# Designs tried in a protein design chat: VHH binders against 8-oxo-dGDP phosphatase NUDT18 (nudt18). Part 20

Target 1, 325 residues: 8-oxo-dGDP phosphatase NUDT18 (nudt18), of Danio rerio (Zebrafish) (Brachydanio rerio) (q568q0)
Amino acid sequence: MDSQSSILEENLEKILRGEGLEFDSVAEQVDPVTLRKNVCYIVGAVIFNSKEEVLMVQEAKRECYGRWYLPAGRMEECESILEALQREVREEAGIDCQPITLLLVQEQGPRWVRFIFLAEETGGSLKTTAEADDESLQAHWWDRKSPLPLRAHDILSLIDAGLKYRRNPWFPVTQPVDFPCHVVCQRLFLTFISSRADADDRLWLLMSNNNTSHHPRLPIVVSFRTYISKAVSKLIEDCMPSSYISVHIRGILGVQHNGRIPGKTDGICFNTLVLLENTEEGAEIGSPPSLETDCYRWQEVTNQGLKAKIIERIKDGSVLPFQSL
Below, E stands for the ipSAE of ESMFold2; O stands for the ipSAE of OpenDDE; V2 stands for 0.75 times the mean of E and O plus 0.25 times the DockQ between their complexes.

## First folded at step 10 (VHH; framework vhh_8k46_1)

Design v3 (from u2 with Y104W; at its last look DockQ between E and O 0.75; V2 from the best seeds 0.00; counts 0 for: pae E 2.6 > 2)
Fold by ESMFold2, look of step 10:
Structure v3 (fold): chain B 325 residues (1-325), chain A 128 residues (1-128)
Amino acid sequence: as target 1 above (325 residues)
Amino acid sequence: AVQLQASGGGFVQPGGSLRLSCAASGRTFSSYAMGWFRQAPGKEREFVSAISGSGGSTYYADSVEGRFTISRDNSKNTVYLQMNSLRAEDTATYYCAAGSLPDWLSEYWDELTSYDYWGQGTQVTVSS
């Protein structure tokens, strides 16, 4: 139907642009997550001055006292991810900032997610030792060459990613959008590309068959007692168990969160881009993998402009990275 | 997954000593930080001590520092808690826990949420 096709295409465009979609209901039996009880979020900032020196803060905690790190800390109740970022930079460094883009999302188990931002200074003054408190001792611009005793070296790759993005962005600006979510989950942009030597590629998306909705919807996988990244493999095992398929999680198209109501809206929805590839030798496959269930169906993307955009994102890897550590 | 078995609890007089052991099985033991937590009846589970995967960093709650010593033997997949100068307030069920604490989580060694795998616990009772 023309109205159903138009709605689907509009929703796909919104997700590709990072605008997200209002969070749909999730299946029964899934309890909301609660910040600092069964999920914790960390924000961190990469900020450069005009000399490409990076903003660093000196730690006040006993275990790492006097060591240096990026401005970073835990998200608190009732704040958005962006509010947490701006609060942490101001508290630890004395600097006001404007987020530019997410650079990386990291997970450790089902409970910890870290959001790393590229941001720019918009005001404030570097915290001095006279202003030392429990949050930090002071802040300084680091030339990235002089010896500086770091709390940990993991931040070096984050600083490098920030420099690379500033010089040559490799994915569209991606910032969290304020949509409430009660669970930690992924909305899957799960793709299959059929290629033939003498024809244009065809693009297929996995769609959910949902008795409660008459509009096509992308699958949602909920992280229940497991790593967020592993939920995709579980869906593939459930619906395509006999296929010779490799699963390629390309990254994140968008992040949805709104922490306004503790215990009700503490979750996150990631809009993730996934590519399935046939691993069988020498095959040109004209059809997507067989589905061993009626819970899902394959939908061909026939709009040429939309198809081209999606294929470009897949092939260039032009998406926000997601890492499991 | 990691499975944890805590042992070594018992009755002891005030001023006495006990050594708790926690044997781990499953995945690579040396990649996990190990912690000891305790819970007295009617109270919340509280942090006691933790040790990094390499054993290079050790952490203690203020209430036990100087009296308790955490150690690990990665060749035996075992973490130990040597408990000296025991007091009545040390009476609790002691739980060992394991978690993957990358650099960006290493400062949260005393948080329950930093540990994904838990033992069943061993009872320590300090009484005259």
Scores: ipSAE 0.372, ipTM 0.685, lowest interface PAE 2.6, mean pLDDT 86
Fold by OpenDDE, look of step 10:
Structure v3 (fold): chain B 325 residues (1-325), chain A 128 residues (1-128)
Amino acid sequence: as target 1 above (325 residues)
Amino acid sequence: AVQLQASGGGFVQPGGSLRLSCAASGRTFSSYAMGWFRQAPGKEREFVSAISGSGGSTYYADSVEGRFTISRDNSKNTVYLQMNSLRAEDTATYYCAAGSLPDWLSEYWDELTSYDYWGQGTQVTVSS
């Protein structure tokens, strides 16, 4: 096996496991993002007790005073995503928690990313009204049935997602991994499956042709200027303008973030699984769409085990959900 | 991209009233929370007021609460700021802003980063 192929396979396996890869470079010189200046990250927690009650906090902010929401807040400088989550839950609810998994990543425009976690209580005590401060008035275990004036109803779907996951995890545990990134970007696990009559499916990955790299790399697209989904579409449009391609963002395989150096490593790299589908009528399904640029190339995954894993992952949709709001 | 055009600024005496308007281009006006910010000379841009896409929620800076009223007409793609009981300290360039902010971001409507599109400023001068 060519050393290069081996490295690629190893990297692909890492990504599939939710692990990180070192951030090499983005093709375009993009300025680093700065937390709370030009990008904001929010963390939120769905925490259930043994009675399947949900941890809720009563808002102290003027804009939503007295309304209830999940423990959630903005990340601060020099903290990891996990640290932020734990901090917010502690501050707002008085509860110590351990994240179980990322449950959902949400994008609201290019500047807002929210990380929703399923977490479990590990200690602490519910914040009482006597402990009210600027962070929250109090915390409560909500039975999800009793009337509660909610700040927003979006939490209902989040709670449901949490319940669903607890009952039947449909994707592997996914935790942010500590890898520095200076921009908000996506490493694209961009796949094309070609079916042949009476033969096994062929799996193709789009790879970046980077002259600076000695090994094949997955494409990285910067999403700070656009929605994550749009960034992928743009790449496809640029690479395959003549093709009728449907872009399916399946979800996130991993989240890389460091956050230790303000203004330098405040970025996030999403390892994103994408499936391309040729929608052209009569198109030969035997080969991936033709590329009109040399910046990228199709690489067939020949390792049967790896191919099977990837295809299974795609088919099952066993990935962290990503939502563009 | 949403283009915003603010109007309605001018000179007014203390205690007077002005109504600012901001017209937005685009098809999905209702999907945007709209905000008003102001910037006085030598000062930082500050939050004045915001309104949710549906118009169901409004927010005000403490300094303008009870005096200013934000409203919107989604059929006209326009947001309004009724400014009553104007004071000298209200003198500033007022900016309209649009953000695709869902309700869960409402707590951050007072932040500049919550808005993606900005209009040109309209000058409001309150002077005797």
Scores: ipSAE 0.365, ipTM 0.689, lowest interface PAE 1.6, mean pLDDT 91
ESMFold2 (binder alone), look of step 10: mean pLDDT 81; pTM 0.824

Design v4 (from u2 with S100R; at its last look DockQ between E and O 0.82; V2 from the best seeds 0.00; counts 0 for: pae E 4.0 > 2)
Fold by OpenDDE, look of step 10:
Structure v4 (fold): chain B 325 residues (1-325), chain A 128 residues (1-128)
Amino acid sequence: as target 1 above (325 residues)
Amino acid sequence: AVQLQASGGGFVQPGGSLRLSCAASGRTFSSYAMGWFRQAPGKEREFVSAISGSGGSTYYADSVEGRFTISRDNSKNTVYLQMNSLRAEDTATYYCAAGRLPDYLSEYWDELTSYDYWGQGTQVTVSS
């Protein structure tokens, strides 16, 4: 096996495990993002106790005073996503928590991202009204049945997702990994499956042809003004303009973030699993769509084990959900 | 893409009033939360006010609360900022912004990053 192929396979395995990869540069010279200036990250927690009650906090903010929401807040400088979550839960609820997994990533363009976690209580005490401050008035375990004046009902689906995951995890535990990134970007695990009637499915990955690297790399896309999800579509449009391709963003395989150096490593890299489907009537299903650029190439995954894993992952949808707001 | 055009700025004496308007292009004005930001010379752009797509929810910076009123007319694709009791410290370039961050995330409408489209600034000068 060519050393290059081995490296690629290893990297693919890492990504599939939710691990991070180092990348030196994005194709485009993009200025680093700066937290609270041109990017905002929010963390939120779904935490259940042994009675399947949900940790809720009462809002102290003027606009939603007295209403209840999940512990959530803005990330601050020099903290990891996990640290931010723990901090927010502590500040708002008085509870110490351990993140179990990312439950949902939400984005409103590349400049606003919310990370919803499933977490567990590890200590602390519920914040009381006597401890009320600008962060929150108090915290409460909500039985999800009793009337509670909610700030918003969006949390209901989050809570449900948390419950569902606890009961039957449908994707591997996914936690942010400590890898520095200067921009908000996606590393694309972009796949095409070609099915032949009498043969095993063939799996193709879109790879970046980077002149600077001797090793095959997954494409990295940066979006400045559009939804992160749209960046994928744009890439496809650019490289396969003549093809009738449906782009299916399956979800996130991993989240890379450091956040230790303000204005330098405030970025985030989403390892995103994408499935391309040829929607052209009569299209030969035997090969991936033709590329009209040299910037990318199709690489067939020949390792049977790896191929099977990837296909299974795609089929099962066992990925962290990603939602564009 | 949404284009925003702000107007209504000018010179006013302390205690005076101005009304800013921001006209938006596009078909889905009501789907956007609209915000006003301002930037004084040498200062960072700061949140002033925001209004939900429906107009049902409004938010104000503490510094302008009780003095400024944000409103919108979706039939005209326009958001307004009525500024009363103007102070010297209100002197700034005012910017209109549009964002699609949902109402349940209105807590974050004070963030610049919550908005996708920005208009040209309109200068407000409060001086005796």
Scores: ipSAE 0.782, ipTM 0.889, lowest interface PAE 0.7, mean pLDDT 93
Fold by ESMFold2, look of step 10:
Structure v4 (fold): chain B 325 residues (1-325), chain A 128 residues (1-128)
Amino acid sequence: as target 1 above (325 residues)
Amino acid sequence: AVQLQASGGGFVQPGGSLRLSCAASGRTFSSYAMGWFRQAPGKEREFVSAISGSGGSTYYADSVEGRFTISRDNSKNTVYLQMNSLRAEDTATYYCAAGRLPDYLSEYWDELTSYDYWGQGTQVTVSS
């Protein structure tokens, strides 16, 4: 088959595996984001020992002094997300760690993102009260049953997600990949499935037209004035009629960032899986929604192996969760 | 969208007091955490104080704790900053801000990036 179709299929496979792709350019008028000036990234860790006790740190901050929480903190200039995770766990808990997978990505507007990881202990020793500093007072393993004064209860669901993943992973290992990005954006793996009672489903992807490329590419939406998740809805409203269509943001296939050049590579690209469904009663629809622009086009996925992989990822729980606060 | 209007600034002598107000219009005020920030000439904007949407939790920068009090009146869609024992270093333009981070993430309310909407500011000048 032609070389453009093979290139596209290879790129889609990379996205599905969480390997990412080099970041494409966006509209010329969008300035790069800058860490700690107009974006804030947070890392947090769920770490268990062999008894399934979870690593907790005692807060030193005045407003929550003496309360307990997961190791967590702000990403700093020139760090990758993984480097920030390892630094924060070492500083607050005294523990060296190796990330296993992202468990959850949380966001508030285009400017605040928190990355929660499942990780494993690889060395170090728990911080004691003799080592207390401005980062934390001490660290302990918590049996998850004994009373412990928590800073907040939000971590209980994060700990539960970590236990579930250790026991029965429901999505592929997903870790940030080292590709620079200058803005906060999503690359949309946007799907439409047409169904017929006596035939296989047909799967369609929304592709963008790119005058600088010889093949279609996945759309990119920038999040500089809206919530990251709302940018998806805006694109859909702009390019296709919204009647009889429900939009389902399934989750994240991958996260791309490298942070090596402050003010130039401080952005993040989320590779986001989106499903459109027809909500009209009593009809089968064989074609995707009409597009009101020539900036995009629908591409049918005819490779049966690739189609099956994409449908599997659409299943409940098969992607990294994304939460808009 | 939410529009914020800060007022109540002025000139005071050291040791004096001022009360700033920030009136909100638009969407439901009680769903937003509210913050006060300040910016002195030639310096970056810095955190002063924040209050939860319900008014149940407050937070202060170390430099103002014990001297400043944040409060809100959700029936008037207004947040206040009572500033006592003012010092020359408190001279700045004071800005109010509104954000949607939930209360369990209040440790990040001291970040500019946690706030979606900003007022235009009110000048406070503390000098003999």
Scores: ipSAE 0.301, ipTM 0.675, lowest interface PAE 4.0, mean pLDDT 85
ESMFold2 (binder alone), look of step 10: mean pLDDT 80; pTM 0.819

## First folded at step 12 (VHH; framework vhh_8k46_1)

Design w1 (from v0 with Y104L L105Y; at its last look DockQ between E and O 0.14; V2 from the best seeds 0.00; counts 0 for: pae E 11.9 > 2, placed apart)
Fold by ESMFold2, look of step 12:
Formats: sequence, C-alpha cells, structure tokens
Structure w1 (fold): chain B 325 residues (1-325), chain A 128 residues (1-128)
Amino acid sequence: as target 1 above (325 residues)
Amino acid sequence: AVQLQASGGGFVQPGGSLRLSCAASGRTFSSYAMGWFRQAPGKEREFVSAISGSGGSTYYADSVKGRFTISRDNSKNTVYLQMNSLRAEDTATYYCAAGSLPDLYSEYWDELTSYDYWGQGTQVTVSS
C-alpha cells in the first residue's frame, strides 16, 4: 500500500523465487564461523544417464574400502557450494557436471550440513581402476537393481528423490545463491493460517521489529554450535511461551552462501518456510498466537496474489526438503 | 529410544582412580558416538571425553588429557571412562551421552548439541 509495503512484497517475492536477499543485519556478538574449524559442509550428487542408471563411486578409504556410494565430499576453503560439488564429482568419478537443483539439505547437530544435488553429466570420462587414487577406486553407472555393496543405505532414498524430480518436479529449481554470510542462520518465512467455517483463510507472517530499518524484515535466527532446526523452536519458546502450537519446518525456499573469505564468509543463510498450527481444537481461536515480546509482530498478508502463492507452497509441500538427523 | 545408565562413581582420595561405565539399552550400540560430560554444583556442564562409534577416534578436554582414558566395548553396549590421578577439581556429576552418527567427521565432539541421548549421571567426589 505504501513504499514500505511495496518493498516488503517485492522481497517476499524474491525469497519465494529462491533469489535471496543481501545479508546485512546480524549482530557482532556472534563470532563468524570458519570452515573446517567449527563448520563442516558436505556436498553430494545424484546423476543419471539416459538409461536412468545412477553415478556411483567405489570408496578408497579404509573403513569402507571397496563399497559404493554417491559422489560426495567436504567443501574446501574459498569455494562456493556449487564449485565444491563440481570438484568432488570430477575428483571421485572423473565426470564434469552441472547442478540442476538441490534435492535435500540435511543436518546433524553442529557437526555437519550436507547438500544433495540432482546434477547432469556435461563431460569427462568415468574413472577406471587404472586411475584409482586416495579419492576413489573407480566410478560406474548402477542400474539401481543389481547387487552392489553400499557404504551406507541412506543414499537409496536420495536416488529415488532424484529420479522422481527428473520425471515430475514438485518444487521450483533451488540453487545456492552468491550472498556472503558470516554465521549459520535462517531467515524465517514463518506463517500462521487462520481458518473459519465458510470463509477464506487468512495468512499471517512473523515480522521483526528492526528499529534500524525503514521497512519490515523477516526474522533471522542464528545457529551457534547447535542444530539449525532447534533455533526455530527456541525463537518460538522465547516469544510464544504460553501458546499451544506445533512448529512445522516445511522446507527451504533458498540457500545463501559465498565462501570467498575464510573465517569471514563461511556461513550460510537458509530462507526457511515454517508453519505454525494451533494444537487446541476451537474455531473461536483463529488469530495468530499471542506474542510475549515487542521484538516481533504479526503481519497479515492482504495481497491476494501473494497470499495464494504462499499458501500453495505450504499446502502442496512444494519446497526443498530439510532433514535434521 | 536409547536409555543410558551411568555407574561407577564414588568417593576417592586425591591421586586415586575410578572407572565409570555407561550401559546402553538397544540393539546397535556401534551406531552411536559416545561422550562423557561433567557438572559441578553451580557450574555449567562441560565436556570431558568422546569416542567414535567404532572406537577409532578419541577426544579429551585439555584438563583431563593424560589422566583419563575413554574406551568402548560394543559387544557389551558399554562405554568406559578410566579416571586416574584424580584431583579435587574433578568432583562433579558425570553424564554419558550418545550421538546418532558414529562415523562422520565432526569438529563438534565437545558440544552438548552433538548428543541426542543422555544418562542420569553418576557422582564422583574427590576429597581428603
């Protein structure tokens, strides 16, 4: 309705498209993360040939020697997430690739975050046993049916997700975007949908009361030596402690990372879609949960086109999946 | 869910030794990295030691290096902490903890959030 509302709506559309926003508002009280010191990022690839066989590498490391896995490895300093993926596939499998989309982001506490991509072969040649080294022994296309001694079975669901996405994508192409970030954090697209009998749904977003900015901003929660998913729950406990609500991380709308300056830009910002649901049965309680702080406020989304887009993403589940292990 | 039961605490004089045990309920103990933490009254819980699921990697807080040894016996679903050369500063409740991914490298062996399951603790008291 005014220039603040127009800016907010434009920024929401950018996030929904996976374009990201400049990361510029996290307080200096949180030290920057440093790759290989206190964060570990892993990249992995699901790549199919024209016969829908999946690219597999035979492990060279002692604890899983001779067993098979997806091409995967740790991100190194001064790399983007995409550069790390392309380097790992080349080193382990001999294949050049181009990412198509993220398929899944996984976390295990503060230990690591893993980025699984669907990608396509663009060149190179499968690594042969004559080229075996410390990275891998060889690479092969696997028909997904013949017996193959796997390093671990976690990859079976990832391969299936990649195949399903190739055949019928269920969320928009989502790629990391080039924005520097010094911490591991989430920009929260945190939603509440209120329903009445015989009435259209109303949609609410949690907004930050940032006194420094002229326009409203989505909340940012920082993860320091903790699960990324727990940061969302902590925010809810801090600002809505008296409410009977359930928190549903629906998935990731976008990933922001740069990696260019070790110890300064090694962080990641996830743009995360979150749905709050009332756990009490009662149509009379159709308003968003009460806030016990002035750090945040609820903003109703009154633009009907934008509201419809957001509700569709929530209800269809058309977002990049996120798993906390 | 995994249930952890720590035992072996007690009273000991400075310079003495104790061995703590942590028994796990479950079928797949080798799937868990294991840690020991301690908490003295009025202080925050702090890292003591950790061991990978296979037992191939061990980690120690600087204050206990050379005095404490962590080990595990996956056939008995048990992790141990051998504590030698005990000092008054080692007095605390000792907790064992289990994480969910035993074989992936992590720089966060000393973080509470790396561990999903916690035991009830066992008291260690070091005094004359």
Scores: ipSAE 0.000, ipTM 0.192, lowest interface PAE 11.9, mean pLDDT 83
Fold by OpenDDE, look of step 12:
Formats: sequence, C-alpha cells, structure tokens
Structure w1 (fold): chain B 325 residues (1-325), chain A 128 residues (1-128)
Amino acid sequence: as target 1 above (325 residues)
Amino acid sequence: AVQLQASGGGFVQPGGSLRLSCAASGRTFSSYAMGWFRQAPGKEREFVSAISGSGGSTYYADSVKGRFTISRDNSKNTVYLQMNSLRAEDTATYYCAAGSLPDLYSEYWDELTSYDYWGQGTQVTVSS
C-alpha cells in the first residue's frame, strides 16, 4: 500500500471517529475570525435528572424577564466550547455538568453558531431566587408537562432530541476536539457512490489538489459571508457541472475548536459529511461527476472496511445534525 | 443583498430630539430584524436598539431605555429611531443593520454578528 494511501485512510478513520486533523493553511488569505467581534458562538445544554425532568433556568433579562429557557449563553474569550457550556450551566443554574454529546449545531451565516449539548449533572445545587443575578433568577427541574412560561418553544425539539438520544443514540458521541483554526470552515468529507449492476458499490471521495502537501487532503471550504451550508454548494458549482448534481449535506462528523488565542484561534472547523448524487437520466452510473478544474480530484476508496464504514454512516445518517437557520 | 440607507442625523442640544430613518432595499424587508448601533470615536460599536420583522418585539440598550423608541413601517421598508432627551454621551455615528436571525433568538440581537447587512452611518452630535 502506497504510504500516501495509508495516511489518507488513517486520516479518514480519524475523521469518522470524530477526531480532528491539523488545519491545513487555506490557500486563500482569509482573515482570522475574532470571537464577539465578527463571530458569535452560543452554547446550550439539555440536562435530564433521574425522573427525566429537564433543567430550566428563569431569565433575568428585561426582554424576557421571568420566562424559562434551557441553560444557554455566549462563549467568552479563551475558553473551549465545553468550558463555555459548563460555565453557563453553572452560572445560570448552579449545576455542574458533564457534556455527553453534541446534539445539534445551528448556524446563521458563518458568524453565528450555536452548539446544543446533551449533558448530565455531576454536582452543584439548583440556583434559587435568593441567588438571583444578571445571569438568571433561578433554576428548576421541569417535568415537561406542567405549565411553564417559555421564552421560546424551540427548546421543545431540543429536549425531544435529547430524550431520543438517551433512549437510542443514533450517532456516535461527538464532542469538540482541541484543534486550532483561525476561520470558520468545513473540511468536506464529500462522497459519491457509484452503483454497478454487477459489482459492489464504488465509493469516491473528493480530494484537494492545491495543497503543497504531497499527501491527499480533504477539501476545506471557508465561508465568510454565506451560510456554512451554502459553501458546499458553491464548491460543487465551481468545480463540476451542477445541473444534475444533488448535494446532500448529511451532517457533522466532528467539530474542531481551540479558542485559546483571541483573534487567532477563534475559528471552527466542521468535518462535514456530504453525499453527491447524479440525477441525470442516462448518466454513467459508474463514475463520479466530471471535474472542470484541476483543483480537485476523485479518489476511490478501495479499503473494503473503510468503504463499508463510510457507506454505513451515509445510509444510517449517524452523524451530528447541522441546521441552518 | 439588502442595501440600507440611514438618514436623520445632525446637531442637537442636550435634551433635544432627533429621528433617524433607515430605508432598506428589496421586497423582503419584513423578514429582517432591524437594528441600530452606534459608534463613538475611539470606542467600539455598541448596540442601541432592535425590532423584530413584524415589529412586535423591541429591544433597547439600558443606556437608551425610556429615551429612544424604535419602530418600523414595513410598507415603506423603513425603520425609525426616535431619540428623545439626548445627552452628550449619545454623540456617535449611528448605523442601521438588518439581520435574519429568527425571533426565537432575539436575545442575541445585541450582537454585531446577528446582522448581515449594514448601512452607511449617520452622525449624531449632541452638544451645547
């Protein structure tokens, strides 16, 4: 096995496990993002007790005073996503928590990203009205049945997702990994499956050719002004005839973030699983779409074990959900 | 892309009033939350006020509560900021902004990053 192929396979395995890869310098001189200036990250927690009650906090802000929401807040400088979550839950609810998994990533642009976690209580005590401050008035375990004036109803779907995951996890535990990134970007695990009537399915990955590295790398797309989800479509439009190509963003395989150096490592790299389908009638089903640029190439995955894993992930949808608002 | 044009700035004495207007281009004005920000020399841009797409929800910075009123006319694709009881500390360049962040996340409308489009600033000077 060519040393290059082995390295690629290893990297793909890492990505599939939710692990990170070192960020490769993006060819395009993109300015680093800075937390709270040109990017905002929000963390939220779905936490259940033994009775399947949900941890809720009462808002202290004037605009939503007295209404209830999940523990949630803005990330601050020099903290990891997990640290931010723990901090917010402690500040707003008085509870110490351990994140179990990411449940959902939401985006608005590239400038606003919210990370919703399933987490568990590890200690602390519920914040009381006597402890009310600017962060919250109090915290309570909500039975999800009793009337509660909610700040917003979007939390209901999040709570449901949390319950569902607890009962039957449908994707592997996914937690942010400590890898520095200076921009908000996606590493694309972009796949094409070609089915032949008489043969096993062939799996193709789109690879970047622009890297000074002698090793095949997954494409990285940076979105500065557009939705993260649209960045994939743009790449496809730029590199191949798109009229008969359907782009399916399946979800996130991993989240890379460091956040330790303000204005330098405040970026996020999403490892994103994408499936391309050719919808052209009569199209040769045996090969991936032709590329109009030399910046990318199709690489067939020949490792049977790896191929099976990837196809399974695609079919099962066992990835972290990603939602564009 | 939404283009924003702010107007109404000027010179006013302390205690005086000004009304800012921001006209937006496009047909989907009601889909955007509109915000006002201001920036004084040497200071960071700060949140002043925001209004939901429907106009049903309004938000104000603590420093302007009770003095400023944000409103919108969706038929005219315009957002307004009525500024009363102006103070010297209100002196700044005021910016209109449009964001597509849903009302469900209105708690974040005080953030610069919640807005996608920005207008040209209009200068407000409060001086005796």
Scores: ipSAE 0.362, ipTM 0.704, lowest interface PAE 1.7, mean pLDDT 91
ESMFold2 (binder alone), look of step 12: mean pLDDT 80; pTM 0.825

Design w2 (from v0 with S114N; at its last look DockQ between E and O 0.11; V2 from the best seeds 0.00; counts 0 for: pae E 12.0 > 2, placed apart)
Fold by ESMFold2, look of step 12:
Structure w2 (fold): chain B 325 residues (1-325), chain A 128 residues (1-128)
Amino acid sequence: as target 1 above (325 residues)
Amino acid sequence: AVQLQASGGGFVQPGGSLRLSCAASGRTFSSYAMGWFRQAPGKEREFVSAISGSGGSTYYADSVKGRFTISRDNSKNTVYLQMNSLRAEDTATYYCAAGSLPDYLSEYWDELTNYDYWGQGTQVTVSS
């Protein structure tokens, strides 16, 4: 086992556990994103009390005055994703909270991202109408059955996801980690599984051939001015254009963000699990799709323990979901 | 997917007016921001105007502000560009485009890469 293989395996384990990796490999030609100038991050909370009632906030804004929604709002300068969550819940509902896990990450283009958390109440008291301000009019626990005039119905599926996760988690607890990033990008845990009639399945990872590093690294794709998910498809088109490939974004293994230096660390790196399948009819092949560039190579995962862990994460619903709006 | 068809171009004298139309196919027309772009011979395609899906926000290139007005009729799946006080520099093929552009991207509404669907162009010629 050489030192490059050992380092790679350690890094893959960190990504699988949601711990992330230092972010230092994106080209300097890509300008950093800046919060509230060309990116907008939203946090939202699903919080249940002991009766499984969900925390709701009555909107104070003119356009939706008196309508109800989850506690939610825009991230501000110099705060982490978790700090934004706790601030918004406190400001809008009067409740202190701690995150349990991300439930869903949503995108609308590369510049709008919403983070939905399952969280738990840790203190505070519900905001009353006597405390109404520009942030909200009041907060209530909603039994999810009584009529309530909602600002929008998109939150119903979010509440349902939170309830289901609370009762039966289907992916490991996943929370943002504190690593700076200057762009909105994905680090791709991009997999191919080859089936063989006479042997165990083999697992392959796409690796970057960027020769600025002493060990192999996972590819990073930057989202410029379109949906984050389109960057994966672009990479596939660039390096495997002759192959019939089905791309399955399984979900997010981790989220990296820092936010401490406006205009320099306002980016987000998503560690994204992707499964490729060959869709050519009638063909079963023992090797991954041919690469038509020298920027990447396929690396087989030969460590059986690591291979098993990666395959476990590929299971349907076993990773944090990612949704394009 | 969305199919776009631009029309209403033609020949006009300087100072005249034209109204362009862009008909869209698709059940979710109101979900798309719509843009107008133009390309003169030998030049790069450039932004003219954009309007949000609801029609509540509009944006204009500096060169057309006060002369052009963008509007939309979601019941007819159509976006319009009313062009007044036309000048020779307005001569171009005009293209309509559709994309998903949230409000924080308003400073980027002039970028071609933010539009996923494009119509065939309609020619506008302003000459004496």
Scores: ipSAE 0.000, ipTM 0.187, lowest interface PAE 12.0, mean pLDDT 83
Fold by OpenDDE, look of step 12:
Structure w2 (fold): chain B 325 residues (1-325), chain A 128 residues (1-128)
Amino acid sequence: as target 1 above (325 residues)
Amino acid sequence: AVQLQASGGGFVQPGGSLRLSCAASGRTFSSYAMGWFRQAPGKEREFVSAISGSGGSTYYADSVKGRFTISRDNSKNTVYLQMNSLRAEDTATYYCAAGSLPDYLSEYWDELTNYDYWGQGTQVTVSS
């Protein structure tokens, strides 16, 4: 096995496990993002107790005074996503928590990202009105049935997602991993499946042909002005005829973030699973779409075990959901 | 892309009033939350006020509460900032901005990063 192929397979396996890869030079030409200057990160927690009650916090802000929401807030400088989550839950609810998994990533362009966690209580005590401050008035366990004046109803779907996951996890536990990134970007696990009437499906990955590395690398796309979800479409449009190509963003395989150096490592790298489909009538079913640039190449995955894993992930949708708002 | 054109700035005495206007291009004006920001010399740009796409929700910086009123006319693709009881500390270049964050995330409308489009600034000077 060519040493290069082995390295690639290992890297793909890491990505599939939700692990990170070192961020290489593709984004060197892009200015780094800075938290609270040109990017905003939010963390939120869905936390259940043994009675399947949800941890809610009462808002202290004037605009939504007295209304209830999930523990949520802005990330601060020099903290990890997890640290931010724990801090916010403690500040707003008085509860110590441990994340179980990322439940949902929401984005509105590359400048706004919210990380929703399923988490569990590990300690602390519910914040009381006597402990009211600028963060919150109080916290309580909500049975989801009793009337509660909610700040917004968007949390209902988040709570439902949390419940569903607890009952039947449909994707592997996904936690942010500590890898520095200076921009908000996506490492694309971009796949094409070619079906053969008389043979097993063939799996293709789009690879970057950057001359700077002797090893095959997954493409990285940076978008600063558009939705993260649109960055994939743009790449496809730029590198192949797009009229008959359907782009399916399946979800996130992993989240890389460091955040320890303001203005330098405030970026996020999403490892994103994408499926391309050719919808052209009469298209050669046996090959991926032709590329119009030398910047990328198709690489067939020949490792049967790896191929099976990837196809399973695609078919099952066993990935962290990604939502564009 | 949405283009924003702010107007209405000028010189005013302390205690005076000004009304700023921001006209937006395009047909999807009502889909955007509109915000006003200001920047004084040597200071960072700061949040002043924001209004939801429908106009049903408004937000103000503490420093301008009770003095400033934000409104919008979606039929005219225009957002307004009525500024009353102006103070010397209100002196700044005022900027109109459009954001696409939904109303249920309005708590984050005070962040610069949550706006996609910015207009040119209009100068407001409060001086005796």
Scores: ipSAE 0.572, ipTM 0.793, lowest interface PAE 1.1, mean pLDDT 92
ESMFold2 (binder alone), look of step 12: mean pLDDT 79; pTM 0.813

